# Designs tried in a protein design chat: VH-VL binders against UPF0178 protein Jann_2168. Part 18

Target 1, 156 residues: UPF0178 protein Jann_2168, of Jannaschia sp. (q28qc7)
Amino acid sequence: MTDETRQGRLILIDGDACPVKEEIYTCAYRHKIPVRLVAASYLRHPDHPLITMVMAGDAFDAADDVIAEAAAPGTLVVTGDILLAERCLEAGSVVLNHKGGAYTANSIGAQVATRAIMADIRAGLDGQGIGGQKPFSKADRSAFSNALETALRRLK
Key: E = the ipSAE of ESMFold2; O = the ipSAE of OpenDDE; V2 = 0.75 times the mean of E and O plus 0.25 times the DockQ between their complexes.

## First folded at step 14 (VH-VL; framework fv_rovalpituzumab)

Design n02 (from m02 with heavy chain G102S Y110A; at its last look DockQ between E and O 0.02; V2 from the best seeds 0.00; counts 0 for: pae O 10.4 > 2, placed apart)
Fold by OpenDDE, look of step 14:
Structure n02 (fold): chain C 156 residues (1-156), chain A 124 residues (1-124), chain B 107 residues (1-107)
Amino acid sequence: as target 1 above (156 residues)
Amino acid sequence: QVQLVQSGAEVKKPGASVKVSCKASGYTFTYYGMNWVRQAPGQGLEWMGWINTYTGRPTYADDFKGRVTMTTDTSTSTAYMELRSLRSDDTAVYYCAREGRSYLWGPDYAFDYWGQGTLVTVSS
Amino acid sequence: EIVMTQSPATLSVSPGERATLSCKASQSVSSNVVWYQQKPGQAPRLLIYGASTRAKGIPARFSGSGSGTEFTLTISSLQSEDFAVYYCQQYNNWPYTFGQGTKLEIK
């Protein structure tokens, strides 16, 4: 139940497909908060005592499991995966998406349901994709940075 | 107003099971987790576990794993705690307590509302 | 688990005086500490969360301070209704853990 490696606040990054890692590192330095980058394989990251990386391997959901296991009150998770976000919320984490939006109890259920519906629709269409994701913009990056700063101040 | 109303006092024999209910009102039940805490007579507070009221997934303290089951009925906004294989040292007042966190930004994780408590007496 | 140790076990103070209660964590819990008040025959009542934030409806005479491993609850001027048992709790790590309590009694 306990994470012996966790002391105080911790930022967990879902390293696979995270466009805002640099923003996270910069903010982490200012607040002196440790960061754990989790990915399937090695990713380049700053050589800094606050920054550590966990290579989860290529097993299905391995990275997600590592993040979810580390999730606890006092942690902040950055992920675009709704299912992972739900797991981390259950563990007591604050969870942000890459655009600075927070996953909350008010929204996560609907988002999960939507995901499930879309998955079913896609399955019915022989795996054809439906819809597109809006590209990550400079405005999104700015919004995330602001949200992260606010989150870290509150996470003290 | 937020209110947690628990079921009445129970008297059980050793080896039996008890199931305590906690009915919530005055708020959206699935937005807040529910904790269970017990207090033996004249003793301190002991955390037993909590349940995510939206997903229904519980997390138990190690001392109670295998002997406790926490569940919810979202249709009635009621949380349940079942404790099995009762023994004399399980005699205590059992509380349900809402966790103030609503999975929102900058949440309060404190137990902000408590049930009135349920006395469970285990005796031969 | 993180052990929360409160001191003293019993504190005798006169009405109108200042009371200082201590809570120590076996390891850092940041500011994720909450204080509860409990009177006989009643459920605990939330006083302070986040180590230093007073809950809604709690009188200003109650204050919390500390971070890391040492925390303090202070009652600046004791009122008759303040004599009770006080518990600290950490919610930084699983499992959540309580201190053993401090009984505040009238001197």
Scores: ipSAE 0.005, ipTM 0.607, lowest interface PAE 10.4, mean pLDDT 88
Fold by ESMFold2, look of step 14:
Structure n02 (fold): chain C 156 residues (1-156), chain A 124 residues (1-124), chain B 107 residues (1-107)
Amino acid sequence: as target 1 above (156 residues)
Amino acid sequence: QVQLVQSGAEVKKPGASVKVSCKASGYTFTYYGMNWVRQAPGQGLEWMGWINTYTGRPTYADDFKGRVTMTTDTSTSTAYMELRSLRSDDTAVYYCAREGRSYLWGPDYAFDYWGQGTLVTVSS
Amino acid sequence: EIVMTQSPATLSVSPGERATLSCKASQSVSSNVVWYQQKPGQAPRLLIYGASTRAKGIPARFSGSGSGTEFTLTISSLQSEDFAVYYCQQYNNWPYTFGQGTKLEIK
């Protein structure tokens, strides 16, 4: 059969600061999709034929480069980094953030504009704080899992 | 590679103004907010304010309101900080610092990339 | 505004040993704390955000913990390049505020 890594579906995890690795693994097992966990250094992961750990090394942004070079149509990238997300979208990947938000190359500028305006509104509201007060929740995990399932069904 | 390159050191007299530039490269300038932070010799860090690089709207720390102006030029991906009515205790290294995640991902305002710093010396 | 207080002011430790740096907030900041490292003549370097999340390219020997008002940076096997000044910062409320720094010195 064809090589799933080069011509089939593949999940790429930006492993540094990813809070939903277990959700990704569970979904990957059901769909029989290989997962590449990419980080600067070793991350603990299941011993499973579908899961590959890639240590990108000490070079600055090396993990991002590994992910972006592997990104292609039929890949799904999970990252919280918009700069990496842009590179992967340009390469033809589906990209999800850790809360299940999906975006396309066509919509990323509009989404940023909306959030930049919201940032001004929050900055103008005295006493409400500018920083993040919302911890990563159980609802966030469920939203991510549902978005991942949906995205994987539609991968080319 | 993300880089923030600041203008060179300046020597000013009390009462003058200084305008420090911060040229961004390696990313989409308008996707990340820009902060200004200063550090007096041998001292800690002091936040001066933040500018929304998409809208151009600044927010200033109270200690600097009335004396500071933060602007951007999106065509050159450059942020500016002007400090007026300089005093000797404004002698410091002034840094620009990018917020670590874009406006697209919730509120994460850690400063992941910093300029090299601009020494401003205020001396009579 | 929220005051961030670091302790100790100076910590002397030998290479290969463990260092523990403390940061206290004057009111709850949830997990909205960052840690920076600064070496002489250099800009600060982001180490940890969200109290416990390592930034890109930060070695695993750096770890952060805490929530609410008490936060800790731990360096588990000190390397010679780790001797620097460390600052905590909260981003829970405007304005952003920094601790006064902890200098980590080689013994």
Scores: ipSAE 0.143, ipTM 0.692, lowest interface PAE 4.1, mean pLDDT 84
ESMFold2 (binder alone), look of step 14: mean pLDDT 91; pTM 0.924

Design n03 (from m02 with heavy chain R57K, light chain K56R; at its last look DockQ between E and O 0.48; V2 from the best seeds 0.00; counts 0 for: pae E 2.005 > 2)
Fold by ESMFold2, look of step 14:
Structure n03 (fold): chain C 156 residues (1-156), chain A 124 residues (1-124), chain B 107 residues (1-107)
Amino acid sequence: as target 1 above (156 residues)
Amino acid sequence: QVQLVQSGAEVKKPGASVKVSCKASGYTFTYYGMNWVRQAPGQGLEWMGWINTYTGKPTYADDFKGRVTMTTDTSTSTAYMELRSLRSDDTAVYYCAREGRGYLWGPDYYFDYWGQGTLVTVSS
Amino acid sequence: EIVMTQSPATLSVSPGERATLSCKASQSVSSNVVWYQQKPGQAPRLLIYGASTRARGIPARFSGSGSGTEFTLTISSLQSEDFAVYYCQQYNNWPYTFGQGTKLEIK
């Protein structure tokens, strides 16, 4: 996996609490893009030349620091953490959440504003039976896979 | 490092008011909702409400409507909770707690960072 | 209002053993359950959300399971630092409600 395009393109997984690892691996195999699975401790993963496990250690936020330091143009980061997402976007990465939300540094503030206003609208409706995060569904998994495919085709 | 630092302990008489502050640091304050939770001595946890830190609009649990006011000061990244008409059974530790994941990634109503707590004692 | 009921109230277990804590909701909350750990004089610490997802930095010995109305927190090999009070919380419906807690004591 040593040429200019393969070395410069990389998927970084925030491995703690990632429910879509298998979807990421499948897509990475198809596109021949290396994957770095980052977590505090060892996580089970396929024995495959494209998949590398990085153990960041048990210091608080050590995994986030490893991911953010590796983030650059040509990288795609999968995380559900806004703080990590902001750091990675500033470094030039494409960032996806586990449900396929893709964001850019240029639009993150406006997107947050929109979502914050929507949170008020939901609260004003008294939230009966509609509170809480919906369970991670098969539709969520499909949405993520589609978004990942789209993002990888655009990755520099 | 994300930190939530609350104001110090207070002793009040019944009928008085208390205002607890929660100063946030280490993240963009307006990206995450702020919740208030209390715990009476030796008892469990009770959710009081939350405030949208982007719009400044609060939402209160029914048991506290009419007696609680939640506000923010975005220039200092500080949330406030005021509880009025205090009774002896309002004696509790009051916590601020940040909503997990923030507004961008969807509503998550679990609390990932908590303040150290503020003991409010109400006695006649 | 959704009532969260924890059992047992107190669980006495030896270090190195497995502990199983139960949480039952008065109506379905899907998988919208959180587990917190609280030690004396400290704020609660997030352990598990979404019924089964470990929060950042939580050791693998903590695991959660369940959906609907019945939920379980399991600690597979107790460390001395794990003796604390554990709370479940639902976030399916406002208001958010917590269980009364399970105190995990050293036997």
Scores: ipSAE 0.418, ipTM 0.746, lowest interface PAE 2.0, mean pLDDT 85
Fold by OpenDDE, look of step 14:
Structure n03 (fold): chain C 156 residues (1-156), chain A 124 residues (1-124), chain B 107 residues (1-107)
Amino acid sequence: as target 1 above (156 residues)
Amino acid sequence: QVQLVQSGAEVKKPGASVKVSCKASGYTFTYYGMNWVRQAPGQGLEWMGWINTYTGKPTYADDFKGRVTMTTDTSTSTAYMELRSLRSDDTAVYYCAREGRGYLWGPDYYFDYWGQGTLVTVSS
Amino acid sequence: EIVMTQSPATLSVSPGERATLSCKASQSVSSNVVWYQQKPGQAPRLLIYGASTRARGIPARFSGSGSGTEFTLTISSLQSEDFAVYYCQQYNNWPYTFGQGTKLEIK
């Protein structure tokens, strides 16, 4: 097997609650980029040379730490967690959320601000069912795939 | 990496006030709200309120309104909870707990990190 | 306020067996329910949020289900370290409210 994997390129998946793993694998195959799935415990994943999994264990944030430690220039991290995203950005990684949005040093603050404002609004509305995760839509999936493709092209 | 370290145990007389601190580290303090939860000995958990660490705006449970003040010092990444007019039934372990709203598109308001707790004993 | 009622108050189960804990809300809280584990002398530990999402670092044997007013925490195969008190909490409405807890003890 000829491995055209570019040295230093790596996709890191925050495996805990990642709805777009299949999209990541598909794109990774096309670009011949290795994927490291990180989660607390074993997750089913394709049996493919480009796909590896790290079981971080049961410690809280263990998976995050593993991802953050692997984060570096040339890596792409997929996570919906702002804290992890922040750590990975500081390490020089490209970071995407599950909907295809990119975390950047400049954007993350604005996103947090928006979330904070929304929290105050929620407080003023007495909650009333506001909040919680929305189901991941096909549109979200498509948006992510496009964003991932774009990001991987830039990593070349 | 993320840690919430609370101030030490307190012993107070009825009518006094107590101010518990919660120093956060390992993350951007203003990115996550801070909740306060107490637990009387042998009892369950009781939510007291939370503070938006970004805007500084607190929201209190009705049972504590007028008697509790939650504040933050962003320069030291510290949250404070002051409870006034203490009475014996305020004896409890008080926890600060970070609101883990890590997902931007669908925040969940669970408490992912907790301080070690601060025992406040109110006795005459 | 929304009342969260957990049952049973105490659940005795043998190691290796399945444990099912119930949490009922007095009104719909959608999926905005979180489960915590607490051991003596320790702060609560996050297990499940959004009713069914397992928190990071939580073993796969823990799972949550439910929506609306009825929620369940399941431990598929109890380990020795799983014996503790478990709390559910809703974050759908102010104020946040906790169940009274279920003590999971060794049978």
Scores: ipSAE 0.433, ipTM 0.754, lowest interface PAE 0.9, mean pLDDT 90
ESMFold2 (binder alone), look of step 14: mean pLDDT 91; pTM 0.908

Design n04 (from m02 with heavy chain G33A G106E; at its last look DockQ between E and O 0.55; V2 from the best seeds 0.00; counts 0 for: pae E 3.2 > 2)
Fold by OpenDDE, look of step 14:
Formats: sequence, structure tokens, C-alpha cells
Structure n04 (fold): chain C 156 residues (1-156), chain A 124 residues (1-124), chain B 107 residues (1-107)
Amino acid sequence: as target 1 above (156 residues)
Amino acid sequence: QVQLVQSGAEVKKPGASVKVSCKASGYTFTYYAMNWVRQAPGQGLEWMGWINTYTGRPTYADDFKGRVTMTTDTSTSTAYMELRSLRSDDTAVYYCAREGRGYLWEPDYYFDYWGQGTLVTVSS
Amino acid sequence: EIVMTQSPATLSVSPGERATLSCKASQSVSSNVVWYQQKPGQAPRLLIYGASTRAKGIPARFSGSGSGTEFTLTISSLQSEDFAVYYCQQYNNWPYTFGQGTKLEIK
């Protein structure tokens, strides 16, 4: 692999469903860490030397593959996809979810289990609305920002 | 990379049972729920139920309760749907469909990948 | 169950023109609506989820809007490959339910 991500710090963003892009950019500026936004198609992003975007193409999992291929020690990946997180962890990346939780080799299984439990809870609603899930909150953003800051300090 | 490959077309007599398979590849099978949807010829889509591939717990639509069984084999990453006591109006293309990213905080339960469909014809 | 009603049943539109497809829920489904495209002999393809989020690989000419009980799929400039049947689905309540579909045909 000739990707420069192997040589330095890099933040990889799963861009298609990331509610905390602005927080990432802000933190990246402070730490002078480049950010690579990966999505299937073009997404608006700051015009800044530290910020680049990769359009992965039309394949549904293309963005995931691009991120996983770029994953390496020294990189930080932000994704809510457990499978992608697993791939990136195996590559040596630090992986955060959107709420600031860290994916780890030891935690992935538990997170999958939690998701499964939630699915069963959903099933138990028996005709009731499942829309009771809270939207991404300001508190969530704050938690993420703190987690990101901590993670980036460790990447130095 | 992600693929759902279903078993071939079936022709059954009324009263018989059919078991359709859906082999998943390109992703961790137990990370995503699997849904089953059927479509009668020239008709719309009908949700039959889904299965939690991690726990193995199925949930069926009321119209199919007692007549359908959804199972998985995690060792082969395969989902199965058995429909019993077949009737002529069960003639349809049956799809397995992976439920996409349903984050704990975002209820995005769309079907992102579909099998190619399995035609089940019920005729005397 | 929540009934999803699509209109019109058939929509005839010329290439290059705008198409607007409607989906109405019998009760509020928040923004938990997904749109699929289906061509003859093929499985449905995901277009829009969360009422307004375009799926990966879906062209920008497709857009979704709405909340509560009224939803719209818009194709800003129809391409030849866009003529198909479109389904809306709610995933707000059990059981999941689909609209009856709108056939988008070439005028």
C-alpha cells in the first residue's frame, strides 16, 4: 500500500451518515491533522488544506472499502458502522462512533449484542411506533468532541 | 461485495411447504437483521417478517403467523424462510432483504441489499 | 397496521421532465419512510431512507421530502433508466408496510 496514511496521522470520516463532521473539522484544525471525508458522492466540506474528500462511487459499500483500505496505525476513523469499525480496528486504526464511544476489539461484540437487544425491544413494541429514539443531541456532540480530543492527543 | 443469493425457483402443490434459502456474503452476517418480503405477480411488496440474526429471534407479520418459520445458520451465513400449507395465492417472488444501518440513535431501518428473489409457484 | 397509499397509480412523464410521486400514511410515521425503485424482473433498489436521505450511489436527481403522514419522492429530470415502479415503505410501526407502488412510465 502506497497510501500516505501509513506514514502519518489522518482522520477518516464515514461521510454518508456522520452528524459530527463540524466537530471533527474544528478539532482537526487545532491539532493540525488532515481529514479525509469519504462518501459515495460529493458532500459539502470546508475549503481547507487539511480537508480532502474522496468520492467512492456508486457501489453501496464502496465508501466503506475506501475507508478500510486507508485504515492504518496512526489513523482515526469516525463511523457508526460496526462492520466498518471492525475492519478498521484490524488495520490498527482508532475508531470512534458518533457519540464518542470507542470501538475496540473487545467492545465490538458487546456493541453488536446491544444492537441485537435493541432490535428485540423493537420487535416487542407490537404495532407501536419505534420513533421514540432520540435524535442526535447537543450532549452527544459534546461527548463526541471530548472523545475526539482525547483520541487525537493519544495519536501524537 | 455484499451479496444475498437465494435458492432457485420452486413449484409446489397446495398444502405443501417450501423452504427458501438466502446465503449472505461480503459482511458479518450476525450484524444485520434479515427481512423477508414477497411479491405476487403484478402486485406490490408484502413484508412477511424479519429475524434477528444475532439472537435468532424471528418476528412475523400477523398474516403469516403459524404458517411461516424463519431461521438462520450462522455457520453458513444463511437465512431460511419456510412457508407451510401453501395456497395458490402464495404464488410470488420471495425476497430476502438485509436491514441496513439502524444505529442505536437513528432508526434507519431500510433494506439496503436484496436477494435476487425466488419464485414460488403454487398450482394444482 | 399503517396503510401507505401512493399516488398516482401510474405517472406518465417525458424524459427530462420532473416527476413527483406521493406517499401518504394513514397515521404519522415521523420520518421513517423509505423509497425503493423496482424494474421488471429485478429486486427493489433502495433510493431514499429517513424520508429525505439519499442512499449511496443514488443520483442527485432523486430527492425525498415529508414527515408525519405525507411524503414525496421527486425526480428532478427524468432519465431513461428511471422509468420503473416506485414503492414507499414505513418502518415506524410493526408491521412494516409498503405502498401499492407508482408506475412511472414514459410519456
Scores: ipSAE 0.245, ipTM 0.733, lowest interface PAE 1.7, mean pLDDT 90
Fold by ESMFold2, look of step 14:
Structure n04 (fold): chain C 156 residues (1-156), chain A 124 residues (1-124), chain B 107 residues (1-107)
Amino acid sequence: as target 1 above (156 residues)
Amino acid sequence: QVQLVQSGAEVKKPGASVKVSCKASGYTFTYYAMNWVRQAPGQGLEWMGWINTYTGRPTYADDFKGRVTMTTDTSTSTAYMELRSLRSDDTAVYYCAREGRGYLWEPDYYFDYWGQGTLVTVSS
Amino acid sequence: EIVMTQSPATLSVSPGERATLSCKASQSVSSNVVWYQQKPGQAPRLLIYGASTRAKGIPARFSGSGSGTEFTLTISSLQSEDFAVYYCQQYNNWPYTFGQGTKLEIK
């Protein structure tokens, strides 16, 4: 595959549990960038020329494989899955998490190490409120939207 | 493809020990904590504790402290659970279960993949 | 420790019908509830986490709802492969605790 055959700018959404789809669509409309929403099965989405829904099927990891195979320089991937993020970075994509944090090869390793060490620190405490993620907030949505705008301005 | 493959069924006498292995493949072993859960025949599920596969540090449920040891071998991507001083009410299927991850890579502490289970029977 | 109570203990329904399974926590667990499916001789399978988020590869007929102390798993248009035991679990506090299970069986 040569450079002249690569697509222009493209946004790939890991549709499983993505809380910022509307923010992505709004930004994509402004920049006239196509969006590919990828999931195992159908997800509701706008009927718009820029938005394409890709149903990867119910095989496990099929959606991840579709995203990683499409990832290339000039693409931006939105995912909360750090393993998929690693694959997409290796393929040359810009990768954002749902709160607008940009993944890099260095930051992924550091994030994994930090979270593992923090898990031990919390295990040495009293175990209160050890549950999962904080609820996704309006501030999180704004941070994501700002990060997406910035990332798209730099997308080559 | 994520797989957790456990060691085979065991029959033990009261007072003995058992060590169950859990071989992980299809993902980076040190990225996900490993939990151990047991299920007595015809009964519900009971959490025994977890091990941080990155640091090797275990955390045990209170009911099992003093009797259980959880370890890992990162070079073989294998987790181990040893239960000592076995009693007849320790008869159960023992599962390893991988820690789930939510968005932003924060631990969610539910279990997204499970081993096939290891039946441990404790009888005279 | 937080007690998770499931109801009903057994639910007999026909294929194509809707099933609604309940799980109640003895104190607030926020949205930190997970649902598993377990078939005979198999390990539990993750269905729903965060009370309402469908796990990867889980059919759309499975949905979850609730927050605080009351949670519901709904299975629309039951398929023959859906007849199994369903467990809820809280992961808000140690120790993690599971409901006693609801057996979904075909009439």
Scores: ipSAE 0.222, ipTM 0.681, lowest interface PAE 3.2, mean pLDDT 85
ESMFold2 (binder alone), look of step 14: mean pLDDT 90; pTM 0.910

## First folded at step 16 (VH-VL; framework fv_rovalpituzumab)

Design s01 (from n01 with heavy chain R57K, light chain K56R; at its last look DockQ between E and O 0.48; V2 from the best seeds 0.00; counts 0 for: pae E 3.6 > 2)
Fold by ESMFold2, look of step 16:
Structure s01 (fold): chain C 156 residues (1-156), chain A 124 residues (1-124), chain B 107 residues (1-107)
Amino acid sequence: as target 1 above (156 residues)
Amino acid sequence: QVQLVQSGAEVKKPGASVKVSCKASGYTFTYYGMNWVRQAPGQGLEWMGWINTYTGKPTYADDFKGRVTMTTDTSTSTAYMELRSLRSDDTAVYYCAREKRGYLWGPDYYFDYWGQGTLVTVSS
Amino acid sequence: EIVMTQSPATLSVSPGERATLSCKASQSVSSNVVWYQQKPGQAPRLLIYGASTRARGIPARFSGSGSGTEFTLTISSLQSEDFAVYYCQQYNNWPYTFGQGTKLEIK
C-alpha cells in the first residue's frame, strides 16, 4: 500500500477498434481502477466489478460525448480519435493512443503540425497509404502496457 | 457537432467556371485533410482530389489536373474547389469530405463527415 | 489506378432478412476498404472502415469482412431504413476509387 490514494481515478476506453483492451484490464485489476468500456453497442468484456460496459447508442458522436463528459482530472482515456482526444485533454484527462503515445494540451498543436507536414510527403500518387491496419507486435503491447503504468501514476 | 456546409446550387454554361465552398465547424479545421468527390446524376462517386488543410497543398486526380484548383481559408475554416472549362458532363453533385483520423494519429484516407452536396448544372 | 467492382448491381430482399454485398479490387488493397451508405438526396454515410471496423454510431447489424481483393458487407436483420445504395471505396493508394454501387431495395 502507498500514501498515494487511488480514489477518483477512472479509465475510459473508446471501444471502437481498441486492440489493447486486455492490457488495460490487467493494469486496472492491479491498480484497482474502474474501467468504462464505451461503444455504440455491446462489446464482450470480463465479468468483473471494475469493468463497466457503457452503450452510448446509435446517435452521431454519442460515444464521444459519453467519454468527453466523463473526462476530468484523474481520468485516463484510450482512443484513436483526435477530436475526442482533444476534448478529453481540455477536460484534464491523460490521453493515450493504442501504442502508448501520450499527449498534452501544451504539445498537441506542435505534434499535429509535424504530422500534417509529413502528410504532404505522402501525397504522391504512387506507393501506399500510411494509415492502414496492422497487427500489434509483442513489443507494441509491452510498450503500451509500460506507457499505461506511467500514465496512471500521473493522474491527479 | 462536426458540420460541413457547402455553398448553394449553381447553373453554368459550357466553358464557364464554378467555385464551391465548404465551411467546416465543430472541430479544428487544420487537423484534418479535406477531399472533394463528385457524383453525376444516377451514377457513382468520383474522387477529385485532396488538400492538406494545414499547409494548403493540394493533390488532384489526373482526370481533373489542369481544370481544378483546391484552396483553403484557415481563418474562416473554409475549403474551396474551383472547376474551370465546364462541360455538360461536369453536371454533378460536388461533395467535400473530411479525413477520419486527422494528422495527430496519422492520416486516414477515408471520410467520416461529408458536406450536404452542391449541385452544379452545366447546360447550354 | 485500382478498379473496385461491386456485385450485384441491385439486391432485392425483405426486411428482417440478411443481405450480403460484394466488392472486388483489381489488385490487393490489403484491408484498406471502406463502405458507405447513401440514401436518395443525401450525402454518403460512413459505415465500415478498415474492411471490418464499424464507424461510430453504426448499429451492430452492419459488419464487414475481407482482405486483399475481395470484401463483403453484411447486413443482418434488415431494417426498413437500410434500403439504400451502398458503395465500397479503397484507400490503399491515390487515386481513391469507388465501386459503382449496389442498390439494396425492398422485395
Scores: ipSAE 0.268, ipTM 0.688, lowest interface PAE 3.6, mean pLDDT 84
Fold by OpenDDE, look of step 16:
Structure s01 (fold): chain C 156 residues (1-156), chain A 124 residues (1-124), chain B 107 residues (1-107)
Amino acid sequence: as target 1 above (156 residues)
Amino acid sequence: QVQLVQSGAEVKKPGASVKVSCKASGYTFTYYGMNWVRQAPGQGLEWMGWINTYTGKPTYADDFKGRVTMTTDTSTSTAYMELRSLRSDDTAVYYCAREKRGYLWGPDYYFDYWGQGTLVTVSS
Amino acid sequence: EIVMTQSPATLSVSPGERATLSCKASQSVSSNVVWYQQKPGQAPRLLIYGASTRARGIPARFSGSGSGTEFTLTISSLQSEDFAVYYCQQYNNWPYTFGQGTKLEIK
């Protein structure tokens, strides 16, 4: 798929599960970098020339495919999906998770290993609460914003 | 695209064992756990256990401990579920289901992809 | 184990109408609830996780709500393809447990 934006800087947002869209938009405005929001269905987004949205449809992995196809050197992808991240890394994108952590070819394996170990620990909690969800925090948002700023400054 | 393809239907006698396979493709096999869920005819879903595909460590539901063994072959991206000492009430469709983690609001664990199911019929 | 109880067992609703399905946990499961849809002869399909987050590719007419012990799946305007069995599942405690299901049928 040909896209004129692939020759320039572009932020790709995995929109179906992104808690930091507003932070992305704000940063994008400052850096004058276009943003492409990708989701299965329509999501409310700012009416701004730098902001576009692609509706990928109802196929389960359609959005992932759209993002991966658009991934290229000069693009920054924001996603919490390690599989999508891997695809985008392979395409040459910079990939950030929602907390500002960077996925890299060298780090992705270690991250998987860590998660695997944590999964075993969780499995060992027989009869115990294994949830304990922590809502996305202001600290997380701040960390992401800082990481995004850094990444965009380096984005070529 | 992600696919989970299970082995074909089985007919077994009481006391026998059955081993169902689930071949995964379209993703890195060891990145996601694999669950096994069964469904008796006309009944609901029953979680049997899951296996950490990275470490190989399984966790079984109490009702199946001692009678079930979950394994993986990472070289073929295949998960296996063996159920022993079969009885009539083990007749069911058995599903493998990939467990995905979400981190948006903390750890979420959901089964996003399922195999097509394997019917195991236990009859004398 | 945590018992998940769905109600009603069967829900008859006309196309275009709103459907509300209930799932109750025997003890608090926080927001750690998943909803699945299953049609005859098919494997379950993921709808909602974290009690209220739509899975990728799931139409906006599906929504989940609740926390603690009370959970609800809502279909705002039923389409013909929505008539199926719906299951809730908790992943807050071992072992994972499912509700017994609610059959959504055409009135």
Scores: ipSAE 0.418, ipTM 0.820, lowest interface PAE 1.1, mean pLDDT 91
ESMFold2 (binder alone), look of step 16: mean pLDDT 91; pTM 0.912

